# Ledger of designs, part 226: VH-VL binders against b7kms5

Target 1, 80 residues: b7kms5
Amino acid sequence: DTFETVRNTIRIESEVDESLRQLCHEERITKETWLEAAYLYLCEKPEELAQVIQLAQERLSQRKAIADYKRAKTMQERFL

## First folded at step 13 (VH-VL)

Design vb37 (framework fv_miptenalimab)
Fold by ESMFold2-Fast, scan of step 13:
Structure vb37 (fold): chain C 80 residues (1-80), chain A 124 residues (1-124), chain B 107 residues (1-107)
Amino acid sequence: as target 1 above (80 residues)
Amino acid sequence: QVTLVESGGGVVQPGRSLRLSCAFSGFSLSTRGVSVGWIRQAPGKGLEWVAHIDHDDEKRYSPSLKSRFTISRDNSKNTLYLQMNSLRAEDTAVYFCARTSFYDSLGLRYMDVWGQGTTVTVSS
Amino acid sequence: DIQMTQSPSFLSASVGDRVSITCQASQGIRSYLAWYQQKPGKAPKLLIYAASTLQSGVPDRFSGSGSGTDFTLTISSLQPEDFATYYCQQLYSYPWTFGQGTKLEIK
C-alpha cells in the first residue's frame, strides 16, 4: 500500500456521530475516508472552506463556554 | 489546578543514559484527546519538540532523536517518562513536560500546561 | 520539516507601544499555529492558539492574525510584564517546529 497513515482519536457529539455512522453504513464507506474526502473537497473550494471553519469556530466556542461553566460550578461547590 | 512536575535531571557523562519523569495531577492520561510530551531548550537557545504520547499510547518522535530516546507512560502513577540513551553534549538542555489539548473536527492542537523543567547537563 | 522564521529576532519598545511580531512558515499550515511567551528561567506560557484564539486568562491586549504562511502576534499597548521572548509553533505536521524566538526588550 502506498498510503502512509496516522492514528487519531476524535471526540464528536453523539447525535452527529449517529448521523455520520448511518451515512457511512448506507454508502459503504468509513469515517476515516469520509473525513479525508471532506477535507480534500473543501481545500479545492476556498469560500466553502472559510464557511466550514467559521462553523467549527462557533462550535468550539460553545464547547468552551460549557466547559468553563462546569469548571466554575465545580470550584464554587468545593471552595465557596 | 492542573500541574506537571519534571524530575530526574542532573549532570551525566557523554555516552551514558538518563531517565526523566513527569508527575502530573488534575487530569488523566487516559482522557480521550489528551497527549503529553517533552520539549527541550538548550542554554540560550529556542524550543525544540522531542516527543509526545497520546491517550491511545501512540508515540511520535523528533526524527533526529527517535533512535536514542523512548517515551512511555504509567497511567496508574500519572507519570510520563523519557528514556535518553547514548547522551551527547548537544543534549544539554532544560527538558519541559507539556500537555497538548485537542479539538474535535479541526484536529487542532496546542500546549496549554507546562511544567517548570528539569535540567540535563552532558559533560565530562 | 516545516521551518518557522520569526521577524524581528530582537525588538526594543517602550511601555504603551503597539508592537507586532511576524512568523512565516516555509509551507502552508492553515491555522495550526500557536504563540507562547517565555520569561527568563520560566516555562513557556500559551498565549494564542488556532492562529487567532486567545487562551483563557491572557490579557486582551494580545491578538493573533494570519493563516497559511504568514502570521502576526500583536500587543496593542505594551505593559512592563510583557518584556519576554515570544515563540510561534506550527502543529500542522510532524515534527512540530518552533520559530527561533523574538526577544522583546526595554528601549
Scores: ipSAE 0.000, ipTM 0.610, lowest interface PAE 15.1, mean pLDDT 85

Design vb38 (framework fv_miptenalimab)
Fold by ESMFold2-Fast, scan of step 13:
Structure vb38 (fold): chain C 80 residues (1-80), chain A 124 residues (1-124), chain B 107 residues (1-107)
Amino acid sequence: as target 1 above (80 residues)
Amino acid sequence: QVTLVESGGGVVQPGRSLRLSCAFSGFSLSTRGVSVGWIRQAPGKGLEWVAHIDYEDEKRYSPSLKSRFTISRDNSKNTLYLQMNSLRAEDTAVYFCARTSFYDSLGLRYMDVWGQGTTVTVSS
Amino acid sequence: DIQMTQSPSFLSASVGDRVSITCQASQGIRSYLAWYQQKPGKAPKLLIYAASTLQSGVPDRFSGSGSGTDFTLTISSLQPEDFATYYCQQLYSYPWTFGQGTKLEIK
C-alpha cells in the first residue's frame, strides 16, 4: 500500500472494545482504519472535536479516580 | 494532625510573577489517591479551582490559567508550589491550598483539609 | 465546563428554622458533589461529600440529597454558628467548578 504506518499499543474498556469489534466485523473494516477515519473526520469539525476531547478528559479522570481508590484501599488492608 | 499552611502572597504589580508555597504535614503526597491543589477566591466572590497535582505527579489546571500558572511539588520538603506568571488585576484573590481525598469504589473525590489562605493583590 | 447554580444567593433565617439550599448542575454529575461552609475570613470547611455523606465532626442537623443535576443541602433547626456562606462543588469533570455561593444571614 502507499501509506507509511506505525504500530501502537492502546488499552480501552472491555465493553467499548467489544462494541467496536462488532462494528468493524459487520462493516468489514479494521480498528486501525476506523480510528484513522474518526480522527480525520473530527479534525474538520472543531465543535465536535471539542466535545470528544471533553468526553475523553472525563473518562480519563474517572478511570484514574477508580484506580486510585482501589490501590489505596488495597494498601490499607495489607498494612493494617 | 493534618495541616496545610500557605505563604508567599503579597502585593505585586501587573505583569510580574509570584510563587506561592504550601507546607503540609500529617500526610504524604506519596499516599495513593491523594492530591493537593490550589483554590482561589477574589474579594467578595466565590471559589475558583486553580490546579492540582497528585501522588503520581499528574497535573491538572483550570483551562483559563494553564498558560500562566505552573503547579509543582517537593516531596522531600512536603511542600506544594504555585508559580504564577504574567499576573493580572483579575488574579487578585486569597489562594487556598487544599488536600483532595477519595472514598468508595467509584473514586468519589472531596476536599477535606484546607489551609488558611495567602492573599495576592495585583495592583498598579 | 459544568456550571453550578445555587438558589437562593441570599437567605435570611432565624435560629430554629429549617433551611434548604439548592444546587443545579448544567449537566449530569451523578453523585460527584460536595458542600462546603465558609465563615468570614476563614477557609471553607467540608460538610458533605458524595452528595449525601456527612463529613466526620459535622453536626447531624446538616444533610444532603439529590443526584444527577439537582441537589439540596438542608439544615434542620438552624443554630447561631450556621450563619455562613455555603458552596456546592462538582468533582465529576475537569475543570472542577463551584456554585456562586449562598449567604445565610440572620433575619
Scores: ipSAE 0.000, ipTM 0.624, lowest interface PAE 17.4, mean pLDDT 86

Design vb39 (framework fv_miptenalimab)
Fold by ESMFold2-Fast, scan of step 13:
Structure vb39 (fold): chain C 80 residues (1-80), chain A 124 residues (1-124), chain B 107 residues (1-107)
Amino acid sequence: as target 1 above (80 residues)
Amino acid sequence: QVTLVESGGGVVQPGRSLRLSCAFSGFSLSTRGVSVGWIRQAPGKGLEWVAHIDYNDEKRYSPSLKSRFTISRDNSKNTLYLQMNSLRAEDTAVYFCARTSFYDSLGLRYMDVWGQGTTVTVSS
Amino acid sequence: DIQMTQSPSFLSASVGDRVSITCQASQGIRSYLAWYQQKPGKAPKLLIYAASTLQSGVPDRFSGSGSGTDFTLTISSLQPEDFATYYCQQLYSYPWTFGQGTKLEIK
């Protein structure tokens, strides 16, 4: 009996990564197991899951704004 | 020069609907990174965020108002709308229209330009 | 929802005074905080964004500090036009929320 696993590469904000790394080090767990546990816990808590999804949508909007900002800045630099 | 001008406020009876408009100039809501929204303020009270819409037509609402209020835009008229349904006495407020800009590559946002507001009074 | 608590609710001061208004978030919001000034019958005016960045056109006697949960707006050497109501806002998570306001009054 072995768990089937998939390899994922994800990009997160460095401040969030630093905080998560510290938590994992202090609690002696891995980022992989923390992610699995967090998701499974939230699936049992629909109101909390909804709040997390809202935050995720917010952060996605922020990343889109960052991408748009980079494009706008590139355009401005071309004309300056 | 960037301006936002609200209109459509007035006195309405509870249970009725009202549509507010915000005419903006000096920018386009189709411009990447730009969003506009509504903030309200009840008499003698503080500020409450209502809703906003961004350049990609992504809409966000205050959870308590989402079932009754709808935000929309008409880019050809440079106009933002707030459709308010099933109005209650607690909706009595000055409704401000504001533009949200972003600061830098971190996506930090701020409301840099505000309209003068339009007054909505819900009373029998 | 993230709750924003401002203190004090009322502050009495004299022209020339240094005053500070505090804002506390119920959870971490990093630097996603703005400060606004509102005079009676007028729309709010942006003073500070990103917790500490001064909006263009705002006098440099206004300054912001803090990150995470605790934030401060400071006005050095109060001027007559500074007597107004001040609001903080978090723009970290929807719904965006404001503090209840601090009314700055002439002593």
Scores: ipSAE 0.000, ipTM 0.639, lowest interface PAE 15.1, mean pLDDT 86

Design vb4 (framework fv_miptenalimab)
Fold by ESMFold2-Fast, scan of step 13:
Structure vb4 (fold): chain C 80 residues (1-80), chain A 124 residues (1-124), chain B 107 residues (1-107)
Amino acid sequence: as target 1 above (80 residues)
Amino acid sequence: QVTLVESGGGVVQPGRSLRLSCAFSGFSLSTRGVMVGWIRQAPGKGLEWVAHIDYDDEKRYSPSLKSRFTISRDNSKNTLYLQMNSLRAEDTAVYFCARTSFYDSLGLRYMDVWGQGTTVTVSS
Amino acid sequence: DIQMTQSPSFLSASVGDRVSITCQASQGIRSYLAWYQQKPGKAPKLLIYAASTLQSGVPDRFSGSGSGTDFTLTISSLQPEDFATYYCQQLYSYPWTFGQGTKLEIK
């Protein structure tokens, strides 16, 4: 009978965050409510949700590749 | 009505640290879309943006100062801080505190209210 | 970084003159440009934001124009209190950058 909420700490690209902040300011909403609304909306649109998941998978793959590169560079710097 | 007052400046030796304060009134840093930050001006030179912090604690820095300077706030005291480490002669400047506002329809930004500045002199 | 270049760096004029100061960005910044006035020993004062929007309380002899890379600040009829240094600023991309300033002095 009460809103049960969870505190999340998430990390997103700074340029994406800046764009989202501007949208939230213009529309007078919060990042929290935008995230909830976007997810709920997409859950009712299976085809659109699938496309978003595909983009998320691509972005995750890119971040993993960058992380792998950074680890290799750190090892090179320590052992050269 | 809306005011920002800087303090904490002074004469310091190279390599030392200094913390500046900016006491603000007439607005809340918890207000969505509001940012407060630091701009500096070396003697006889132009304006240089240093750093800002926004309503949800997101911090942005000038790339050349990011490793030495830290911006923070205390909402209970309506005070903004700039922690400056490893000070150099090149950091000698008047440090201004300013509020940044957003233009409603376009998300455009502008610095509408400035404090009078506090002087930092780094000398050997 | 986006470089902001003002022209001229120094401008001599008389009371009653119409003067224009230009500001050029090294890349497109749309309308994310502000103009400030600074008098010796004082903090900068916002004159214009969004390239052409006059800040409340600023006299209507001040006007701004331009978009993209080329911007102009115009003062239609100089008053004694207008002799100051003027700065443009881009707020489009981090780090935010200012022009080098234009000092407007009495002829």
Scores: ipSAE 0.000, ipTM 0.605, lowest interface PAE 19.1, mean pLDDT 86

Design vb40 (framework fv_miptenalimab)
Fold by ESMFold2-Fast, scan of step 13:
Structure vb40 (fold): chain C 80 residues (1-80), chain A 124 residues (1-124), chain B 107 residues (1-107)
Amino acid sequence: as target 1 above (80 residues)
Amino acid sequence: QVTLVESGGGVVQPGRSLRLSCAFSGFSLSTRGVSVGWIRQAPGKGLEWVAHIDYSDEKRYSPSLKSRFTISRDNSKNTLYLQMNSLRAEDTAVYFCARTSFYDSLGLRYMDVWGQGTTVTVSS
Amino acid sequence: DIQMTQSPSFLSASVGDRVSITCQASQGIRSYLAWYQQKPGKAPKLLIYAASTLQSGVPDRFSGSGSGTDFTLTISSLQPEDFATYYCQQLYSYPWTFGQGTKLEIK
């Protein structure tokens, strides 16, 4: 009857993390329980889940573009 | 035991309105993840989803029917309603009410209990 | 809207036969698929949900498989009471849509 949990380490944008921390502090919940509740809620609402997935795909593409730019800049600095 | 019983069907002229009822028992529509809705079947044709209403009072409609049909519920009477306006010959069908449940936390939905249906005939 | 296409529309078989009915979605629906059986003059009855999970009380000769866009309902040894019309349904995206139905009749 003990809870089974897994430990996950995630990296999110600092502005998003600060906003989420403030929400959790004001509502007296934890980031872990908010994540669980948000995912479970969205699983009950498939059209809303699809919109969230689209946003996630957009954010992933943005991060990849930024990472690619930084790599190119570093290469230029090292060899020029 | 879960039961749903439809009523209110009949013969109506084109352009008229009709309200269907579905009396349910053995569950609460306040239960998280549960919804109830209407599915219709024209004579000799397949199944067509009409509308549903969920535990949070969120209403969803078939796009072709949204302007003419309204779904509602009365939790004190355990009754689901479908208000059908501006009826057309193409609305002639058996109207079933059904409960939608979900498969654990993944939200995989399914219609596990159905009523017997009530017949709506739109003609002179 | 997601279009659900069943194949075949009509199937003739004998008691004891293994029969399969397929259902294709016009776009990916993960495992948000249910199968229903309908006998003449009766309401549909849920057979399978989540593409492959058998509903309580349904005989284990019924099975479902598939995910994404391609799904199959199989009856391993057809019984007299199985002659009916079968429908698939996607519950992934609104509006929820059904296949056109497969009528299974006795040879």
Scores: ipSAE 0.007, ipTM 0.683, lowest interface PAE 11.0, mean pLDDT 88

Design vb41 (framework fv_miptenalimab)
Fold by ESMFold2-Fast, scan of step 13:
Structure vb41 (fold): chain C 80 residues (1-80), chain A 124 residues (1-124), chain B 107 residues (1-107)
Amino acid sequence: as target 1 above (80 residues)
Amino acid sequence: QVTLVESGGGVVQPGRSLRLSCAFSGFSLSTRGVSVGWIRQAPGKGLEWVAHIDYDEEKRYSPSLKSRFTISRDNSKNTLYLQMNSLRAEDTAVYFCARTSFYDSLGLRYMDVWGQGTTVTVSS
Amino acid sequence: DIQMTQSPSFLSASVGDRVSITCQASQGIRSYLAWYQQKPGKAPKLLIYAASTLQSGVPDRFSGSGSGTDFTLTISSLQPEDFATYYCQQLYSYPWTFGQGTKLEIK
């Protein structure tokens, strides 16, 4: 009769979080309801969902790149 | 000193295949955080990104070229390859290889070292 | 795909002039923009990355500014060796795309 919820902890970029927080404040919604609505909307739009997945893959690659860069520099300074 | 030298270009007939090579000197393609790729330029035209391969072998392609082109590397030879199949007249271009480096705050990337290019002419 | 549009496509100027080239992205790319210089028959050379960071070894007469969708490359006092074609590139989203180029020619 009542949908159950789960608590998730996610780490996102500060700039994105600030922008999303401002949007939620202006529109009187919450981050969790915005996330739910965005996902549900995109699941009904295959072409747009594909674009979002591509952007997500690119952002993941960028995060991997910065982590790899920092790791490589640390190894060079300490061991090479 | 880092240098990139492309080779393998030439005149080929439409429908044929060609493999380009890029030999790297002064660093290893296995170096963490390093990515390498191909950019092409048709005669009198601008630059077009072709394909990219990360140090861990994650590959990315221009959507229009993905079905015909394959990027790969050989770490033993410090060499990057571009396998080009079903060549067309519009593939005629100078093909540059380039290294992509990172700015350490946001994973910002930029192409800091480029080879001199190798010319591919597709004609009969 | 993100479209990169440069303005002007052709620019005529004299040595000593201050010149600016603009680059507009069809959607926001933050500061994921680089500028390259290309001389005839040569490979492109990186000038600026992260929209405003000057590459080591590049003369300080070159500067970049902007974020989001609108970017500018400025040469404060044009030198003879600066006559070349300039390209902007977004590295925010795959496929990476370049502007059409701006040919800087002597007046």
Scores: ipSAE 0.000, ipTM 0.648, lowest interface PAE 14.8, mean pLDDT 85

Design vb42 (framework fv_miptenalimab)
Fold by ESMFold2-Fast, scan of step 13:
Order: sequence, then structure tokens, then C-alpha cells
Structure vb42 (fold): chain C 80 residues (1-80), chain A 124 residues (1-124), chain B 107 residues (1-107)
Amino acid sequence: as target 1 above (80 residues)
Amino acid sequence: QVTLVESGGGVVQPGRSLRLSCAFSGFSLSTRGVSVGWIRQAPGKGLEWVAHIDYDSEKRYSPSLKSRFTISRDNSKNTLYLQMNSLRAEDTAVYFCARTSFYDSLGLRYMDVWGQGTTVTVSS
Amino acid sequence: DIQMTQSPSFLSASVGDRVSITCQASQGIRSYLAWYQQKPGKAPKLLIYAASTLQSGVPDRFSGSGSGTDFTLTISSLQPEDFATYYCQQLYSYPWTFGQGTKLEIK
């Protein structure tokens, strides 16, 4: 028997992906199993889960800020 | 019926190498979800997991043993191996091989079939 | 590493008694817990897996309970063949670790 799985496409920062690829290679695991393990581990650690959620919220805000910056620069280049 | 039979144990001097074998029948290591490994037990002590290899040849080791021990398999001989290098007195133990099965979609694992064990004594 | 602590280390009981041994994990392992029985000079035998699922062929006087960090193995009516050493094992995370064992002796 096998796991029942779903296919997802996610986009992460390239430097984070490179680091994760290296970790997975050295530890002989896959990105899929690392993601599952990280989530499962954190679900058993409410205080650590809260810290990770806060970091995720911060990174989301950062991505939004970068997108806003790029948009503003594009408008400046078109109209200035 | 599934059987696992260990061999290769004996008395060796510190610093030497020894290779243990586990002959298995009634299952194939290439079957999805099937994996086998080694557990040891020092005289009068409890159980200690040593190493594990699964159906796709992914290997896992106890961190304290990873540098000295190598797990491998030969599918043509239907045999699992444990290569033990730089043996120390603390490696004296009965070495069991065991099959690991899993249950349901969460991947809950358990060791359902064990060999009888082979004794390794490291002494001067 | 996840540390598994069993209690008690030694237990004396009589045939017909209900006995329980406990196993505590140093961190949450969900239900990734197995119990084994080992008789002198023999290999361990699987009794319970997934914390509470009885292995085929094991008498139903054996039962397991618990999740997360606290687990219990219970023998409802002890038989002569049950005097042995019992081990818990977590299979949640590598390296897999066992408890120190509980030796069940005749009183």
C-alpha cells in the first residue's frame, strides 16, 4: 500500500530552494517529505508553530513590499 | 511465510572489521513499503536501532554508528548486509535483522518480522 | 534524539493480574509507537503498533493506549507465558529509539 497524495505547485525564494535542495541531498530525503515532516513536527509544538507563522507572515509582507516596489519603479520608468 | 536468518557473527579483536549477513525469504526488498534493518542488543541491555534500508535503497543510520557501519543489500542473493568497521568493545551485542512494514496513509511503521540474531563479541 | 522512558523498569505480578507499563516520549510522536515482547534468548516479538493496534496472532488480553507523549501497554489477565521483557519504540523520527525495557517477573 502507498500514501494517498495530492500534487501542488509552490514558488519559493531561489536561495531558500538551493539551501533546501542541499539539505535534502545531504540527509537523503525529498522536498516533499521535508515539507510534510516540518508541518507535522510544528503541529505538535504550538509555541514553535506560532513563531513559524509569524515568520511566514513577515515573509509574505516582504514579498508584497517587493512587488509594490517593482510596480512603482515600472510606473516611474513609463511616466518619468 | 517470511523468514530472516542472520549469520557472520563471531569473536573479533578491537579495530577489526566484520560483515554480517541476513538471508530473507518470502518477500522482495523491491516491493513498495518493504524495508529491512539491523537492531542490536548488548548483553543484559536494551534494544538499539543500528541502520535501515528500504525498497528503493534509501539508507538511514544511527548517528553514532554512521561513520563506522554501512548497510547494503544484494537483491540477486536476497541478502542484507551490515559492514562494521573499527569495531570497539562497546559494539559487543546480539545483532538482529528485522523487516519494517507500514500501516495506513500516515506511514505508521513497525517491525513485524525479526531474525534470531547473531552474536558479535569484540574482545582482546 | 527522542528519548523513550519506561516505567516501571521491574514489575512483579501473579498469573491472573492486570498489569500496565507506561512509556513516555521526550517529544510528541503522535501514534508512531510500537510495543515488543522479548523472552530470554529470543528475538523481540511485535505486540502492538500505531500505539493501539493489536498485531495479528497476539492475544487480545494485550492492549495499547495513548498518543503524543504518554503511552500504556496493558495485559488484562496475566498468563505464565507473558513473563518477559517489554519494550516500547518510537518510529516517528530517525533515529528510531527504544525504551529501556520493563522486566515482568513472577511474584
Scores: ipSAE 0.007, ipTM 0.626, lowest interface PAE 13.9, mean pLDDT 86

Design vb43 (framework fv_miptenalimab)
Fold by ESMFold2-Fast, scan of step 13:
Structure vb43 (fold): chain C 80 residues (1-80), chain A 124 residues (1-124), chain B 107 residues (1-107)
Amino acid sequence: as target 1 above (80 residues)
Amino acid sequence: QVTLVESGGGVVQPGRSLRLSCAFSGFSLSTRGVSVGWIRQAPGKGLEWVAHIDYDDETRYSPSLKSRFTISRDNSKNTLYLQMNSLRAEDTAVYFCARTSFYDSLGLRYMDVWGQGTTVTVSS
Amino acid sequence: DIQMTQSPSFLSASVGDRVSITCQASQGIRSYLAWYQQKPGKAPKLLIYAASTLQSGVPDRFSGSGSGTDFTLTISSLQPEDFATYYCQQLYSYPWTFGQGTKLEIK
């Protein structure tokens, strides 16, 4: 076996998935190989890896803020 | 109706410390999803983001200012603070506080409410 | 850090003119862009967010377009109160960064 693989379930935003699907179709690659290549490339580019980590931290923060907003909105609507 | 009022600015000598305050009315700083922060503008120059703090006290700073500036809040006083240490002439600016809101499920953010600013002058 | 570059830095125009200000990001920021108007001695005022969404209370002569790296703010028919400095801001990643500003002045 040249490549041992593991199955991971990852939830990403629909718009991001659509964009990535289009890229993979246009470039004739798969999501799996794109993810592997992107990670390996960034590991060799510390300055760019730092920027990607920053973006990931921001997106995580955004998801938390959105979840909090939806929760607060639901509470408000219960009393209107 | 939401208002933000800055205070604490003034003239200070280089190397000194100064604490700015931003008093909020019309909403609570503990409101989930709220992020508030500081933006500065040097005389005749553009806008520069300084720091932000989320409702859960997660802080973010401009990398060049992180070692000297500390953002904090006091929910009991409904007030945001910026502690500025080791002040330099380059820190001379009008300091604005602003609230950050978000638009949709993608987390598109924007600064919808700004205070009028407080002036900090670092001179000998 | 993401650098935001506005063009032009200075723009001279007459009342009634259609004017456009551009903003370029050094890397892709999708639609995480806001436009602000600042008058002398005043705080900035939000005009547009999400690249093209008009803030409540802002006149419909203001519009925004673009995504990714290239963005445009357009004023379809310039009014006297529109002479001000305009800033774009990316809110895609920290640190949040602003363009250098475009000063719109009377011709």
Scores: ipSAE 0.000, ipTM 0.632, lowest interface PAE 15.9, mean pLDDT 85

Design vb44 (framework fv_miptenalimab)
Fold by ESMFold2-Fast, scan of step 13:
Structure vb44 (fold): chain C 80 residues (1-80), chain A 124 residues (1-124), chain B 107 residues (1-107)
Amino acid sequence: as target 1 above (80 residues)
Amino acid sequence: QVTLVESGGGVVQPGRSLRLSCAFSGFSLSTRGVSVGWIRQAPGKGLEWVAHIDYDDYKRYSPSLKSRFTISRDNSKNTLYLQMNSLRAEDTAVYFCARTSFYDSLGLRYMDVWGQGTTVTVSS
Amino acid sequence: DIQMTQSPSFLSASVGDRVSITCQASQGIRSYLAWYQQKPGKAPKLLIYAASTLQSGVPDRFSGSGSGTDFTLTISSLQPEDFATYYCQQLYSYPWTFGQGTKLEIK
């Protein structure tokens, strides 16, 4: 067969998930097929792909900063 | 049934421009999922994708060629064009016109019909 | 850019032989792989698309297999008209790229 699938577990922000769920419901598609189509489409559009990668890098940096802050705060409260 | 015929090749000096044409019949470029484009082959070498244009007029180019080459179409004449500027000796090749079809909604594409090619020789 | 590497670059064989040509992509391309046959002085002809789907009118001695990064074109019983150059192509990501070609020569 052309399509063999793998199961992935990912965590995304709740607002993003809610928006995507609404889109998928309205267009009668699944999150899985939307993700596949979006990635394949962007692979064919190098300038758009670069913009998406930049946004992903920005969001990753934001998540890391938040995680670092929470970790530091928890350690301070635990030991002092 | 479906045919593509290239023209416009010839001998040209480095630094000059040349426009290739591809006359097609038996299909419409307005059909969703159909695209046409250019593939070239230097003497004794392999195939190199140059550019293509989709049914929705979206254009894509080989990164090394996009600054010098422009793809366009005239649907009223069923003709595809390749405008080649600032030609170099390494642009010497047979230029093929090919139609790309796709298999399913996710775009499994393939080049199913090819023209016989037109020869471009860039010499000093 | 995705690099396509064919092996071998040259293959010598006799009529009736079973021959295989391999194509490797530098990154995953799923099944977005086509095989073409080119005879001297002629345009390429599509043999197989979607890695394993035989194009209409192509003899059933041709078959394709593989997915992801490793692909194989097999000719089960070589005929005189099969001596040609074979190319793989990925159509997964732009720019579309071809393998360097495999020249199949008579022994």
Scores: ipSAE 0.006, ipTM 0.623, lowest interface PAE 15.2, mean pLDDT 86

Design vb45 (framework fv_miptenalimab)
Fold by ESMFold2-Fast, scan of step 13:
Parts: structure tokens; sequence; C-alpha cells
Structure vb45 (fold): chain C 80 residues (1-80), chain A 124 residues (1-124), chain B 107 residues (1-107)
């Protein structure tokens, strides 16, 4: 059958991308199908899903802290 | 210049509730990148992270405590709260509040300023 | 949860000694590790963050090293005020967890 897909642009850490690219090459799958399979698998594993969400929240918090610091420093340098 | 002062501790019976306060000065919890949270220490034991709240009101809890404890803040009063429900003997500890700051290049966090703690004793 | 294990749990030393305390994480935490000092009846004090960065105002006899799962706190020449309990903490993944502590006592 036919699949309707959506194009997404995603930024991830280069080390994570390298590791995922290697996995996809070795297993003969694509990043898109790996992402779909991982999400569907985790939706049926509540405890594992909770762990993944916790890690995602931490990674998001780290990126936000970096962005907040850079913005604050830029504002301070501009006005002082 | 930056200070945090805990209050509200005391002796309570199992099953009861208690609300702790942390009055802070020298910084604003509305400051981007800043978090404030609670760490506890049972008598003769090590440190245990309880919960924190970010400048944008994002809350995180220790999984074993999130059903009984609620963290909140009042920015107009520069005060952090910890509402503790259904208290157990195992909750007996000194409760510290601490500010979490971030390292500029990597978003690495660390607890740079701590209050002196308030003691909670749950008798059984 | 990430388990943090310190070694040793108890350490006896003399003023002027070089001492090292180790901390092991049950999984990789990169450099998201902090070290704290706690004296009896007092709040913990931050010594080192990002595994090896010395907090402002902390004497340079304190140093941290390591990444991933194995970390070390070193005091190059013990002073009387250094006898305290030391804790490592991982800030990589929630819940944040501490080591069990290392009590440093005078010999």
Amino acid sequence: as target 1 above (80 residues)
Amino acid sequence: QVTLVESGGGVVQPGRSLRLSCAFSGFSLSTRGVSVGWIRQAPGKGLEWVAHIDYDDQKRYSPSLKSRFTISRDNSKNTLYLQMNSLRAEDTAVYFCARTSFYDSLGLRYMDVWGQGTTVTVSS
Amino acid sequence: DIQMTQSPSFLSASVGDRVSITCQASQGIRSYLAWYQQKPGKAPKLLIYAASTLQSGVPDRFSGSGSGTDFTLTISSLQPEDFATYYCQQLYSYPWTFGQGTKLEIK
C-alpha cells in the first residue's frame, strides 16, 4: 500500500547522528523507519517510554540553558 | 549576596501534611536559566534530590516522591514552596533549598548556593 | 536511575597529605558531575562542577578529573578545614542522584 509522509527538519548532536547513521547502514534501514519503529515500540512499553521522555526532557533543558545564557550575555554586553 | 533561607520544618505525625518555604534574595527566579529546588538528608545519611522548578515554571520530581510532594513558587515574594502530603517516617530529614546555575558553554548545571536547611521530623 | 558509588566511604589522613576520592556512575554521564563538601551541621558547598571546573572562591588544592563513568576528586595538600564529608552528584539525567558520601577524618 501507499504511505503519506511529512518532511521534518531535525537537529541532533553530531555524535548521536554518527552512531545512528552507522546503525542504519549496518541494519539496512533508514533514519525515518528507525524513528517510526522506535516510537511505536516505546508506545507499548510504558516504563521504557517514561525513561526516554525523562532523557528527552533533560536534553531539551540543557539546550534551553545554553540558549538562555547566550541571550543574557548578549543583552548584557549590548547595554554595558 | 545571594541567600536562601528555609522555614516551616517541625515535628509532625505520620499521614499529615507540611509546607516548607524558602525565601531567597540576591537573584530572581524569573531569571532565564535559573532553577531552585529541594534536597533532603536523613539523619546520618547522604543527600537525596527531591524536586526543582525552573524560571519558566517547569517542574521535575524524584519519581518516588512526585505523588506526595508539590513544588511551587511565588515570584512576587521571592519564595519557593514544597508541599509535603501523606508524610512517612522515612521523610524525616533536613530539607535544603538550593539554586541551580548553568555553565555557559554546555548548559551543564550545578547547585551553587544552598540554604542552611529546615528540619522535618515525622514520628512513628 | 543512575547509581553513584563513591570510594572509599571513609578515609583517614593527616594535614599535608594528598588524598583522592573516586566516584563511579552506573552509566555514562559525560562531564555532568559536581563535587560538594559538607561539614557537620552545615549545608553542602559546591567545590567542582562539569567534572573538572573549580568553583570561584574554592582553593586550588582541590581538583577534579574524569568523564563518562569514572571521576576523581583530589586534594593536593590537606588543610585542617578540609576534614568533612564529600559527595559527588550526576546532573545528566533525572532524577539527579548523589554518591553515598566519603567521610574524610583526621588520623
Scores: ipSAE 0.000, ipTM 0.635, lowest interface PAE 14.5, mean pLDDT 86

